# Miniprotein binders against q96jn8r1131to1294: the designs that were tried, part 24

Target 1, 164 residues: q96jn8r1131to1294
Amino acid sequence: TLEFLENHGKNILLSNGNRTATRVASYNQGIVVINQPLVPQLLVQVRIDFLNRQWTSSLVLGVITCAPERLNFPASACALKRAAWLLRGRGVFHNGLKICEKFGPNLDTCPEGTILGLRLDSSGGLHLHVNGVDQGVAVPDVPQPCHALVDLYGQCEQVTIVNP

## First folded at step 3 (miniprotein)

Design tD9
Fold by ESMFold2-Fast, scan of step 3:
Structure tD9 (fold): chain B 164 residues (1-164), chain A 83 residues (1-83)
Amino acid sequence: as target 1 above (164 residues)
Amino acid sequence: SKEEWLFKWAELLAKFALELLEKGDYEDAAELYLEAAKYALEAGNPELAFEYARKAIELAKKSGNEELLKEAEELLEKIKEEL
């Protein structure tokens, strides 16, 4: 089954059989990674459980192409040094650089209860799903293997893996 | 096309590597140039891949990371086969 890896950001507490991640301090150090590679057609979904509106930005999600089991996570996902493709706000980012100005809904404004999904298509394109609706290809031809990542940044203090 | 996106990503990685160089982070800059070279090669541009791989080698030497240097040198030999 899908779970969050035990290797995660310093401010994360895992519960509910490693299917729920809670950020217990500050606004950062909240990176979690799914325990299985994101293979084509696997839909990985998380639900936003709790938002703290004290902060202005919210969760980031995407994929990394390095092995996550022993990775020393930076304070935020956008500081990842190598192969990361991330969705933040309305933008698509690769290794800290914005490569797409507007894609999908603004992740900083998604309410509690929103279900966000990541899926690779048969051509290796990374798709974002929002409440079951495919938003299209955010990143074409992601290198494999890759791993789904969620950064509980800012407003987003809790997410739970949900089955499709 | 796929090749156009790979080329764009190679250029973006190289740009980020330059920013790391300005901070004196030779090891991380070398890793990003190495990745940029791989993308450029896959995009069908072995000349650009060669340039990025050479930069990765130079910076790996400055960083003192022997494993990274070995990886960059191995990639450069692979790139030479396409030239």
Scores: ipSAE 0.000, ipTM 0.141, lowest interface PAE 16.4, mean pLDDT 82

Design uA1
Fold by ESMFold2-Fast, scan of step 3:
Structure uA1 (fold): chain B 164 residues (1-164), chain A 103 residues (1-103)
Amino acid sequence: as target 1 above (164 residues)
Amino acid sequence: SLKDEIQELLDLMEWIAKLIRYAAERGDIDKVKDLYKLFLFVAKLLEELLEELGDPELVEKIRKVIEAIEKAIELAEKGDLEALKELAEKAREIIREILEELK
């Protein structure tokens, strides 16, 4: 059973059996992490439930390779300088360094109802899935164990884990 | 660089806040109004750059500056120069905090 961990950003409220994350304040402090390591063949999917157009940027997702259960999350996933591979806007970032300029759709413009997925292939490549469509390898050779992370930043105020 | 551009705009905002105090002390309400409009423009541009920098605390600080400026623009129609000067000083304090965090 996939759930969000109880260790999360301070503005997050979990509901629906820890499968729905809502950011209840501001635009930041919205990091959530899936309770199980992202192992090859596991597809983790979240649906964008609610967007607040007051803000400019939106949801970030990716993986971290540090243990999440007691991690003190920064206000934004983009502030993680170690052990993080993130998709933000159209970019792919490793520890704050942009490693790909244009990958997949612009995450800042994905509408409510969009389903975003993360999956490792058999070679350790991290894939982004958008509404069931594999966008390809965003990051090759992700170290393991790793954990799927969603940052409900800016516009994105609610996501729900959905089954494939 | 992004950081240099941000610092340059923060310096510009600090300068604008000083000009607002100067104009308010001389009773020039039209100049105060014009300077607050410029102040808002620069603050919104800074918000975009600070979001790109990726420090959410700094983005929250500039948003507070924007809120103070928007309040000041509304109050400027009532001509309360002392309140306008006070809001500019409040904005300056937050700008100084952002500048210190960037060091």
Scores: ipSAE 0.000, ipTM 0.149, lowest interface PAE 15.8, mean pLDDT 84

Design uA2
Fold by ESMFold2-Fast, scan of step 3:
Structure uA2 (fold): chain B 164 residues (1-164), chain A 103 residues (1-103)
Amino acid sequence: as target 1 above (164 residues)
Amino acid sequence: SLKDEIQELLDLMELIAKLIREAAERGDIDKVKDLYKLFLWVAKLLEELLEELGDPELVEKIRKVIEAIEKAIELAEKGDLEALKELAEKAREIIREILEELK
């Protein structure tokens, strides 16, 4: 089954069979990665469990194309300068550079209970799903293998992997 | 509060940028250099506080300000007052964007 890797940001505590990630301190050091490569048509979903409105920004999600098992994660996913395609707020970022304005809903305003999904189509396009609704292609031609990443940044203090 | 501290430092940076422009208009390169060093120190402190606030968009904006200031400090050794005025105004525009976002 899908689980979060044991290699994660230092402020993360895994529970519920490594299917729930909780950020237990501060606002950063909250990167987690799914234990299986994101293969075409696999839908990986997480539910937002807890939001702390003390912070302005919220979770980031996307993919990395480097091997995550031994990766030394930076404090924030947006500091990844290689092999990273991320959705933050309304933007799409590649290696820290914004490549698209205003894709999908604003991730900084999604409430508790929102289910966010990532899926590759057969052409390598990365799709965002929000509460079961496909938002379209955020990133074309993602290199493979790639791995789904969630950064429990700012407001988002807990997520749980949910089945499709 | 943290947001109040951030806003006070942003207001201070606005003032420093204005003082840089005024010193440059007088041809006071030594004062411009001193003000840019202060500007850098305040910007770096603000970067730490914005990181603590947890807003990566605002952190990215203040990092652009820091880059502009570092370039200005290098240019100040060459005495290019017009370039120094231009960089201060560009920094000020970004500072105003951060202030609007905090509201």
Scores: ipSAE 0.005, ipTM 0.141, lowest interface PAE 15.0, mean pLDDT 84

Design uA3
Fold by ESMFold2-Fast, scan of step 3:
Structure uA3 (fold): chain B 164 residues (1-164), chain A 103 residues (1-103)
Amino acid sequence: as target 1 above (164 residues)
Amino acid sequence: SLKDEIQYLLDFMELIAKIIREAAERGDIDEVKELYKYFLLVAKWLEDLLEELGDPELVEKIRKVIEAIEKAIELAEKGDLEALKELAEKAREIIREILEELK
């Protein structure tokens, strides 16, 4: 069963059988990682449960390609650099570089209740799904193995893993 | 290190083989087909790393895994779920052998 790893950012509290992640302080230190690497046809989905509009910008979604069980997580996912491919706002980022300007919806404006999904295709392409709709390939040829990552940054204070 | 990367990929391949078996048990032939294509992709990455490591015996073993996967992709069009499960288990056995020898 899909769960968030118990190794996570220090402001995270896991509940609901490690399927709900809550950021209990500040705006950062909110990285969580799914326990199973992505494989094709595995659709990992999280629902945005709570947004605190005190903050600017919101969650970051993506994959990490290093072993996450013992990783010392930085304050934000953007600091992971070469180990991560990230969807932030409307951009796709890798190694501190914006590799795609406008992909999918603006993640900073997705409302509570939005279900965001990540899936690999059989060629290693990373897909974003929004409320069940495949947005297409955000990142081709992601190195494997990779794990789905959510950074509960800024506005996004709670997410829950949901089944298809 | 290179050996750590190889071990991580081998563990990942064992997981993929397990997921293939579970999909086959559910009768989801389309999922099995896509998973085997991905399994091939990962196996070829591991082949490159094992070649870099320079152990011919381990390279031979991963090539047998690749052969099993290629056979499974060929058989997937026939919808023979039992054969597909058997090939996934065969691949998993060889992967376990590589993991043991790497120590």
Scores: ipSAE 0.006, ipTM 0.369, lowest interface PAE 9.7, mean pLDDT 84

Design uA4
Fold by ESMFold2-Fast, scan of step 3:
Parts: C-alpha cells; sequence; structure tokens
Structure uA4 (fold): chain B 164 residues (1-164), chain A 103 residues (1-103)
C-alpha cells in the first residue's frame, strides 16, 4: 500500500493512514515522499484536496534518486540541488536548473480535485498523468531506484494518495 | 504569442547547450548523457511549434539540431566528451541561426 514517509517537511501533518498530507503552516516546508520506489509501470497518484489562494505558486512533483529516509529536506523542493527532477508550473527542473520552459498543463492553475500521477516507462522515462491522461515523457532515463516526491508549496495545502 | 513562445524555447535550448558543455568540462559523462536526452525532448517540442508557425526553413533548421542531438546520444555511450562538446556547439550555432531569422 502506498503511503507518505514519516520523514517529511516540518510543516507537514500526515493523516488517513499516512495517505493524506496537510501543510499546517506558512507556504513552504511541505515536502513529502512516497514510501516505496517508483518502479516501472507503477502509477503513483495524488489528488489536490485544498488550495489556499492567498499564495500564487502551487504544488511541485517529481522524483528523487537519493535515499529519502536520510534527507534533511530544504524549505522547497526547488532548493534540492542533487538527484531531483521536478515539475513546477509548466517547467521541468533538475539539480536546481530549469531544463524545460513548457511541459504539460500549468501546475500552478490545477483546481481542487485534480489527480496528478507519476509513472516510469520501461525505458526509465518519467511520465506525468493529469486526471488519467498521460502527458508524455517529462524526464528521460531517470536513474533507479527513484522515489516520487510532492512539495505542498504555496497554494496547495493538502493532497491524498489515490489508487488508479 | 506563438512567436514569443518559440523565442523562449530557443533561448532555453541555447542554455541547455551551454550546460552540456560545462558538464563535459567537469568530466560528468552521466550528466551529459541525461542532458542530451532532455535536449532531444525539448527540440522535438520546438519542432511542433515551428511547424505551427508555418516557416519550412525554420523547420529544416530544427531538424538539423535534432539530428546533431541524436548523433550525440549515440556517441555518448562511447564517452567521447570532446565530440559531445563539439556537437553541443554545433546545435547551439544552428539555434542562433533560427533566433536571428525570427528577429
Amino acid sequence: as target 1 above (164 residues)
Amino acid sequence: SLKDEIQELLDFMELIAKIIREAAERGDIDEVKWLYKYFLLVAKLLEDLLEELGDPELVEKIRKVIEAIEKAIELAEKGDLEALKELAEKAREIIREILEELK
């Protein structure tokens, strides 16, 4: 069963059997990681439960290839400078660098109820799924093992892991 | 506008080519391999936008960039960092030509 790891950003509270993550303070310190590696064909999905429109940017999601149980998480996922591939807004980021300007829909504008998914294909390509629709390869050749990461940044204050 | 979006992606591709050169200078072959695969993904997206713009000369130029990137991906398995730097510069020069034609 997929759950969020107990090692998470300091503003996170886990509930619902560690399947719901809530950011209880501020706009940052909201990184959560899925408890098992993202293996090929596994579709990991989260639903946006609550948006606070006091903030302008919203959630970030992606993968990390370092061991998540040992990480000291920074204030935001975009501050991860090693072993991270992230989707924010319409951009793709690696090692602190923006490596694509426009991929898929704008994550800063996804409404409550949106289901976002991450999946590896058999060639190691990372796919984004939005409400069941495969957006294509966002990141090719992701090293394994890797772990799905969600940053409850800005507007996004709550997400829940959902099954396909 | 479409032209502004194309311009932004071309500027971004030029940046990717610079980062490839820097990674190669550090001897980071794994980063170079990954960046070239990503470079290909972006170039193919840009090809679609240039086709929508309707300028066949610009489409031909981006296809040459894609060819250089595909060649670099094949050569990256051999670990020839100098060849990989040269191909990144070749791609960058063609990208600059596209940028100049869009002015």
Scores: ipSAE 0.000, ipTM 0.196, lowest interface PAE 16.1, mean pLDDT 81

Design uA5
Fold by ESMFold2-Fast, scan of step 3:
Structure uA5 (fold): chain B 164 residues (1-164), chain A 103 residues (1-103)
Amino acid sequence: as target 1 above (164 residues)
Amino acid sequence: SLKDEIQLLLDIMEVIAKLIRRAAERGDIDKVKLLYKFFLRVAKLLEKLLEELGDPELVEKIRKVIEAIEKAIELAEKGDLEALKELAEKAREIIREILEELK
């Protein structure tokens, strides 16, 4: 079954059989990674459980291509640079560069209860799903193996894995 | 809102930078020193608000502004007015980048 890895950002507390991640302090140090590689056709989904409107920016979703089990996570996912392809706000980012300006909905405005999904297609394209709706290819040709990552940044203080 | 407070402080920093340039053009080193100290206090407050906003790129930009201001305060003791003007202008460039990203 899908679970968050026990290796995570220092402000994270895992519960519910490692299927719920809660950020218990500040606005950062909230990176969690799914325990299995994101292989083609696997849909990984998380539900936004709690938003703290004290902050303006919200969660980041994406993939990393380095082995996550013993990785020393930085304060935010954007610091992972070459190892990460990230969806943040309205943009798609890789290695500190915004590679797409307007992809999908604004992640900073998704309400509590929103279900966000990541899936690789057969050609290695990374797809974002929002409440079951495929938003299209955010990143073509993601290197493999890769792992689904959620950064509980800013507003987003809790997410839970939802398996259909 | 938090964004409105950040915008106000960025606007205040633009005004301070203009006042620094004017004081430096007059050779008023004491006023340049005073204005740079005020500039630093506003920049540090803005850093805390940008941390609350939760945008790490904007936090890094304001930290570069703070670094430039701290260097300017050091140089002001030596009376290098041309360097002080240059650092104020560099700070303004970064402030404008932050303003553009907030849109």
Scores: ipSAE 0.005, ipTM 0.174, lowest interface PAE 14.6, mean pLDDT 84

Design uA6
Fold by ESMFold2-Fast, scan of step 3:
Structure uA6 (fold): chain B 164 residues (1-164), chain A 103 residues (1-103)
Amino acid sequence: as target 1 above (164 residues)
Amino acid sequence: SLKDEIQRLLDIMEYIAKLIRRAAERGDIDKVKLLYKFFLMVAKLLEKLLEELGDPELVEKIRKVIEAIEKAIELAEKGDLEALKELAEKAREIIREILEELK
């Protein structure tokens, strides 16, 4: 069953059988990782449960190719300069380099109740799904194994893993 | 500014109080215990900042919140979820009073 790993950012508390992640302080230290590698055709989905509109930026979503169980997480996913492919705002980033200006909807403006999904296709292409709609390939040929990551940054204070 | 920082921390405390209520409603005593420990940490930081602001009335209010949290941590060992939920609501009411005075 899909769960968030017990290794997570310092401001995260897990509940609901480790399927709900809540950031209880500040705006950062909110990285969580799914407990299973993202294998081709596995759709990992999270629902945005709560937004605090005092902050301007929001949730970051993506994959890492390093082992997450004992990783020392930085304050934000943006600080990951190795082995990271991230969707932030409208952009796609690889190890801190912007590789696409505008992909899918703006993650900083997704409302509460939005369901965001990550899936690898058979060619290793990373897809973003928004409310069940495939946005297309954000990143081609992601190295495996890789792990789905959510950074509850800024506005996004709570997410829950939802089944397909 | 100091006042903006205080307002942001008060908003965070109000959110923690909501999480405590949700965890208590689900019967998750371990989560309630952990949330109250976080609540205490934030409340103590706020006490220091409110002392720097120089308003003794606001300092007294946050000290009452700290007392409620410390009582809740003691009661959490007994597993009284209804009492824990009520203490979180009492803390939230005082937090709202502090927010109102800062306007």
Scores: ipSAE 0.000, ipTM 0.108, lowest interface PAE 19.2, mean pLDDT 82

Design uA7
Fold by ESMFold2-Fast, scan of step 3:
Structure uA7 (fold): chain B 164 residues (1-164), chain A 103 residues (1-103)
Amino acid sequence: as target 1 above (164 residues)
Amino acid sequence: SLKDEIQELLDEMEWIAKLIRYAAEDGDIDLVKWLYKLFLFVAKELEELLEELGDPELVEKIRKVIEAIEKAIELAEKGDLEALKELAEKAREIIREILEELK
């Protein structure tokens, strides 16, 4: 069963059997990681439960290839200095560097109720799914093992893991 | 540690500066305005931590960043995206200097 790891950003509260993550303060310190490696064909999905329009940017979604159980999380996923591939707004980023200009929908404009998914294909390509629709390969050839990460940044204050 | 906390906020600020450049390149003045407000919020939190660290030269550097951000917020009302990009880059250079000094 998919759950968020108990190692998370300091502003996170886990509930609902560690399947719901709520950011209880500020705009940052909201990183959560799925408790199992993202293996090929596994689709991990989260639903956006609550958006606070006080902030401008929103949820970041992606993978890290370092062990997350004891990682000291930075204030924002985009500040990660190690191997991280992230989808933020309209872009794809590797360790803070924009590697793709516009991929899929703008994550900063996804409304409450949107279901976002991450999946590796058999060739190691990272796919984004939005409301069940595969957006294609955002990142080819992701090193394994890797771990699905959600950063409850800015507007996005709550997400819940949902099954297909 | 305090230094690790400071380094994480500096990395966050460098990232925000990049986002400002991207938003300005897209012509999104509303997003640029909000990113500068976020930038200011993070810079002020970092100032508090640098004061606790007790390095007055680093405190002066972050105060220069805060000053540049405050000027950018005023300038954003006029919609000068090129000037806003330049101010973000100047802020990023000072942030980089602070990061190097902490290594």
Scores: ipSAE 0.000, ipTM 0.260, lowest interface PAE 12.3, mean pLDDT 83

Design uA8
Fold by ESMFold2-Fast, scan of step 3:
Structure uA8 (fold): chain B 164 residues (1-164), chain A 103 residues (1-103)
Amino acid sequence: as target 1 above (164 residues)
Amino acid sequence: SLKDEIQYLLDWMELIAKMIREAAERGDIDEVKELYKLFLLVAKWLEDLLEELGDPELVEKIRKVIEAIEKAIELAEKGDLEALKELAEKAREIIREILEELK
């Protein structure tokens, strides 16, 4: 079954059989990675459990193509300058550069209970799913293997992996 | 120190913004384009350091600078030198705000 890796950002505490990630301090150092590669057609989903409105920005999700088991995580996912494709707010980012201005809903405004999913299609396109609705291809031709990443940044202090 | 590195990068960004203004006044669109690319690289580096510093307000400010730079890079393809000068001045004003908050 899907779990968050034991290697994670410094402010993360894992619980619920490593299926719930809680950021216990500050607003950053909250990167978690799924324990299995994101293979085509696998839908990885997380639910937003708790939002702290003290902060303005919220969670980031996406994929990395480097091995995550011993990766030294930066303070935020947006600082990943190699092998990373991320969705933040309404933007799509590759290695820290914005490659799409508006894609899907604004992730900074998704409420508690929102279920966010990542899936690769058979052509290597990365899809975002929001509450079961496919938003389309955010990133074409993602190199494989790749790993699903969630950054519990800012407002988002807790997420839980949910089955499809 | 981390604060000294941040100060150095902020001072460098102020210099780059000045260089962009001067190149735009000369009508040197190629120089403006190259300076905006450098401006983006330095802003991204500064974003990383401000995240490590742990001040979310400062991180938000540098992200607004990055947004202005990204818009400028798109506009540089159209050769709108006045818009490019305006975006550089907007970025400089935010950089000055970050410098003031670091005091």
Scores: ipSAE 0.012, ipTM 0.444, lowest interface PAE 8.2, mean pLDDT 88

Design uA9
Fold by ESMFold2-Fast, scan of step 3:
Structure uA9 (fold): chain B 164 residues (1-164), chain A 103 residues (1-103)
Amino acid sequence: as target 1 above (164 residues)
Amino acid sequence: SLKDEIQELLDLMEWIAKYIRYAAERGDIDKVKDLYKMFLLVAKYLEELLEELGDPELVEKIRKVIEAIEKAIELAEKGDLEALKELAEKAREIIREILEELK
């Protein structure tokens, strides 16, 4: 059963059997991580439940390759550096650097109700899915094990894990 | 340290080169073009850092990488995905040589 880890950013409150994450303060310190490693063909999906349009940027989605159970989470996922490959806006980021300018739709403009998914293919390529549509490979050959990460940043104040 | 910064950027460049190959194998010419432009910016920054480090052999190697990238940007206008993939692999091999020498 997929759920968010109890180790999370300090502004997060988990509910709904640890399947819903709410950022209860500010605009940052909203990192959550899925409890199971992202194994090939497993599709992990979250739905955007609540957007606060006082902020300009929104949710960041990606993978982390260090052990998340006891990690001291930074204020933003971008500060994870070498341990994270991240999708933010239209960019792909690693080690604090933008490694791709345009990939998939702009995550800053996805409305409430959007379902975002992460999946590894059989070659270790990380795919983004938007409302069931595969956007293609964002990152090739992700180191394993890795875990799906969501940063409830800026506008995005609530997400829920959805199945299947 | 300067050496740690250089190693981190070389690792990033290796990822970019691998991503170019992956995108080229899938026929995504627009992504290949964008990745090569980013590759060039990172390589030129690394040239500056390697000059600061003061190893002329490493400077020569990064200049060969820049040369391959500039050739690839020219060829990208013609859509030759096989050549673009081959130039990315050439660049990746040189990057790996630089990483080994920094050990």
Scores: ipSAE 0.000, ipTM 0.149, lowest interface PAE 18.7, mean pLDDT 83

Design uB1
Fold by ESMFold2-Fast, scan of step 3:
Structure uB1 (fold): chain B 164 residues (1-164), chain A 103 residues (1-103)
Amino acid sequence: as target 1 above (164 residues)
Amino acid sequence: SLKDEIQKLLDRMEEIAKEIREAAERGDIDKVEELYLEFWEVALELYKLLEELGDPELVDKILKVIFAILKAIDLAEKGDLEALKELAEKAREIIREILEELK
């Protein structure tokens, strides 16, 4: 079964059999990673449970290509640099650079209850799913193995893994 | 002072943990759930103050308490009063450890 890894950002607490992640302080140190590699056609989904509108930006989704079980997570996913391909706001980012200007909905405005999914297609393309709807290929040719990552940044203080 | 505020929150948490036990013993599921949500709010406030104090051991201990509370909130939907009482007792033990280290 899909769970968040026990190795996570400092401000995260896991509950519900490691399927719910809560950020308990500040706005950062909220990175969590799924315990299984994102293999082609596996759909990993999380539901936004709680938003704190004190902050302007919200959660970041993506993949990392380094081994997550021993990783010392930085304060935000953007600091992972070359190891990460990230969806933030409406942008797609790699190595701290915006590689696509507008893709999918604005993640900073998704409400509580939104279900966000990540899936690799058979060609290695990373897809974003929003409430069951495939948004298309955000990143072509993702290196493998890779792991799905959620950064509970800013507004997003809680997410839960949900089955398809 | 910061230490006085921390002491007040620790005392409040000890009190809530005792109330959870008492509510669970009388079978008051609604009250247990209400008290765990209050327990979580106090624990988060205490976490912020312990971070400010800068003692990593104390921060680690309050995070363990918060984790136990989150597990209890998940379990409250199932109405397992024995498990909820057990988690409150475990949280209380850790709170006492924090109190001892502050002395």
Scores: ipSAE 0.000, ipTM 0.086, lowest interface PAE 22.5, mean pLDDT 82

Design uB2
Fold by ESMFold2-Fast, scan of step 3:
Structure uB2 (fold): chain B 164 residues (1-164), chain A 103 residues (1-103)
Amino acid sequence: as target 1 above (164 residues)
Amino acid sequence: SLKDEIQKLLDRMEEIAKEIREAAERGDIDKVEELYLEFLEVALELFKLLEELGDPELVDKILKVIWAILKAIDLAEKGDLEALKELAEKAREIIREILEELK
């Protein structure tokens, strides 16, 4: 079954059989990673459970191609300078640099209950799904193996892994 | 004691603003963004205390600081270190004005 890895950001508490991640302090140190590689056609989904609107930015999600089990996570996912492709706000980021200005909906405005998904297609394209709707290819030719990452940043204080 | 709490937060904000400048001078954009987010956290805490104090001028000043911080966080994405330094200096000026008003 899909779970968040026990290696995670300092402010994370895992519950519900490691399927729910809660950020218990501040606005950062909230990176979690799915326990299994993102293989083609696997749809990994998380639901936004709780938003604290004292913060302006929200959840970041994407993939990393390094081994996550013993990785020392930075304060935010966008500080990852190697092997990271991330969606934040409306932007797509590769290793900390914005490579696309406007992709999909603004993640900073997704309400509680939104289900966000990541999927690789058969050609290695990374897709974002929002409430079951495929937003298209955010990143082509993602190297394998890769791992789905969620950064409970800013507003987003709790997410839960959900399956269709 | 309320004024002492406010003073403590203003002192912390000045320290963070100094750290932002130093990180920007090193070209450490990630650290600048991290520090601006901490700056925002302290500024929001200060905003609550200034509302409690009931001084509309001081509330207006901290809202301007919060605006500058939010703009700085957006600018960190573009890597404009000179603009980030300018916003930190503007925020610092307003913090000093708040400190003087509280005397």
Scores: ipSAE 0.000, ipTM 0.141, lowest interface PAE 15.9, mean pLDDT 84

Design uB3
Fold by ESMFold2-Fast, scan of step 3:
Structure uB3 (fold): chain B 164 residues (1-164), chain A 103 residues (1-103)
Amino acid sequence: as target 1 above (164 residues)
Amino acid sequence: SLKDEIQKLLDRMEEIAKEIREAAERGDIDKVDELYYEFFEVAEELLKLLEELGDPELVEKIWEVILAIIKAIYLAEKGDLEALKELAEKAREIIREILEELK
């Protein structure tokens, strides 16, 4: 079964059999990673459980191609300067640099209850799914193995892994 | 157009500078810290667009705003929230001047 790794940002508390991640302090230090590689056709989904409207931006999700089990996580996912492809707001970022201006819906405005999914297609394209709807290819030719990452940044204080 | 994108980023920078001032007024250091990071991300996007626009006077004004916010971060770390508040308001005034010029 899919779970969040025990190696995570320092403000994270895992519960519900490591399927729920809660950020218990501040707005950052909230990175979590799924416990198995994102293999083609596997759909990894998280539900936004709680938004704290004190903060401006919201969650980031994407993939990393480095081994996550002993990674020293930075304060935010966008500070990862190697091996990271991230979706934030409407942008697509590679190693902290914006590579696409507008992709999919604005992640900063997704309400509580939204289900966000990541999937690799057979050609290595990374897809975003929003409430079951495939948004298309955000990143082509993602190197493998890669691991799904969620950054509970800003407004997003809790997510739960959900089955398709 | 590039000018429309620049205008949207400037509008966001003005809103963020306003929120920094308001958070400083109530002593909300965590909110000030978050808004600093948001401000720099918007500023980085703006600087990229300014490379394409090639307006040296506008570049100078944007750097004046960026430097004011960098100084504000330093002052917040030092605990000088009143000075931070003044610099955030100055940044907002410069952004407004730029927005008027782009009309």
Scores: ipSAE 0.006, ipTM 0.328, lowest interface PAE 9.3, mean pLDDT 82

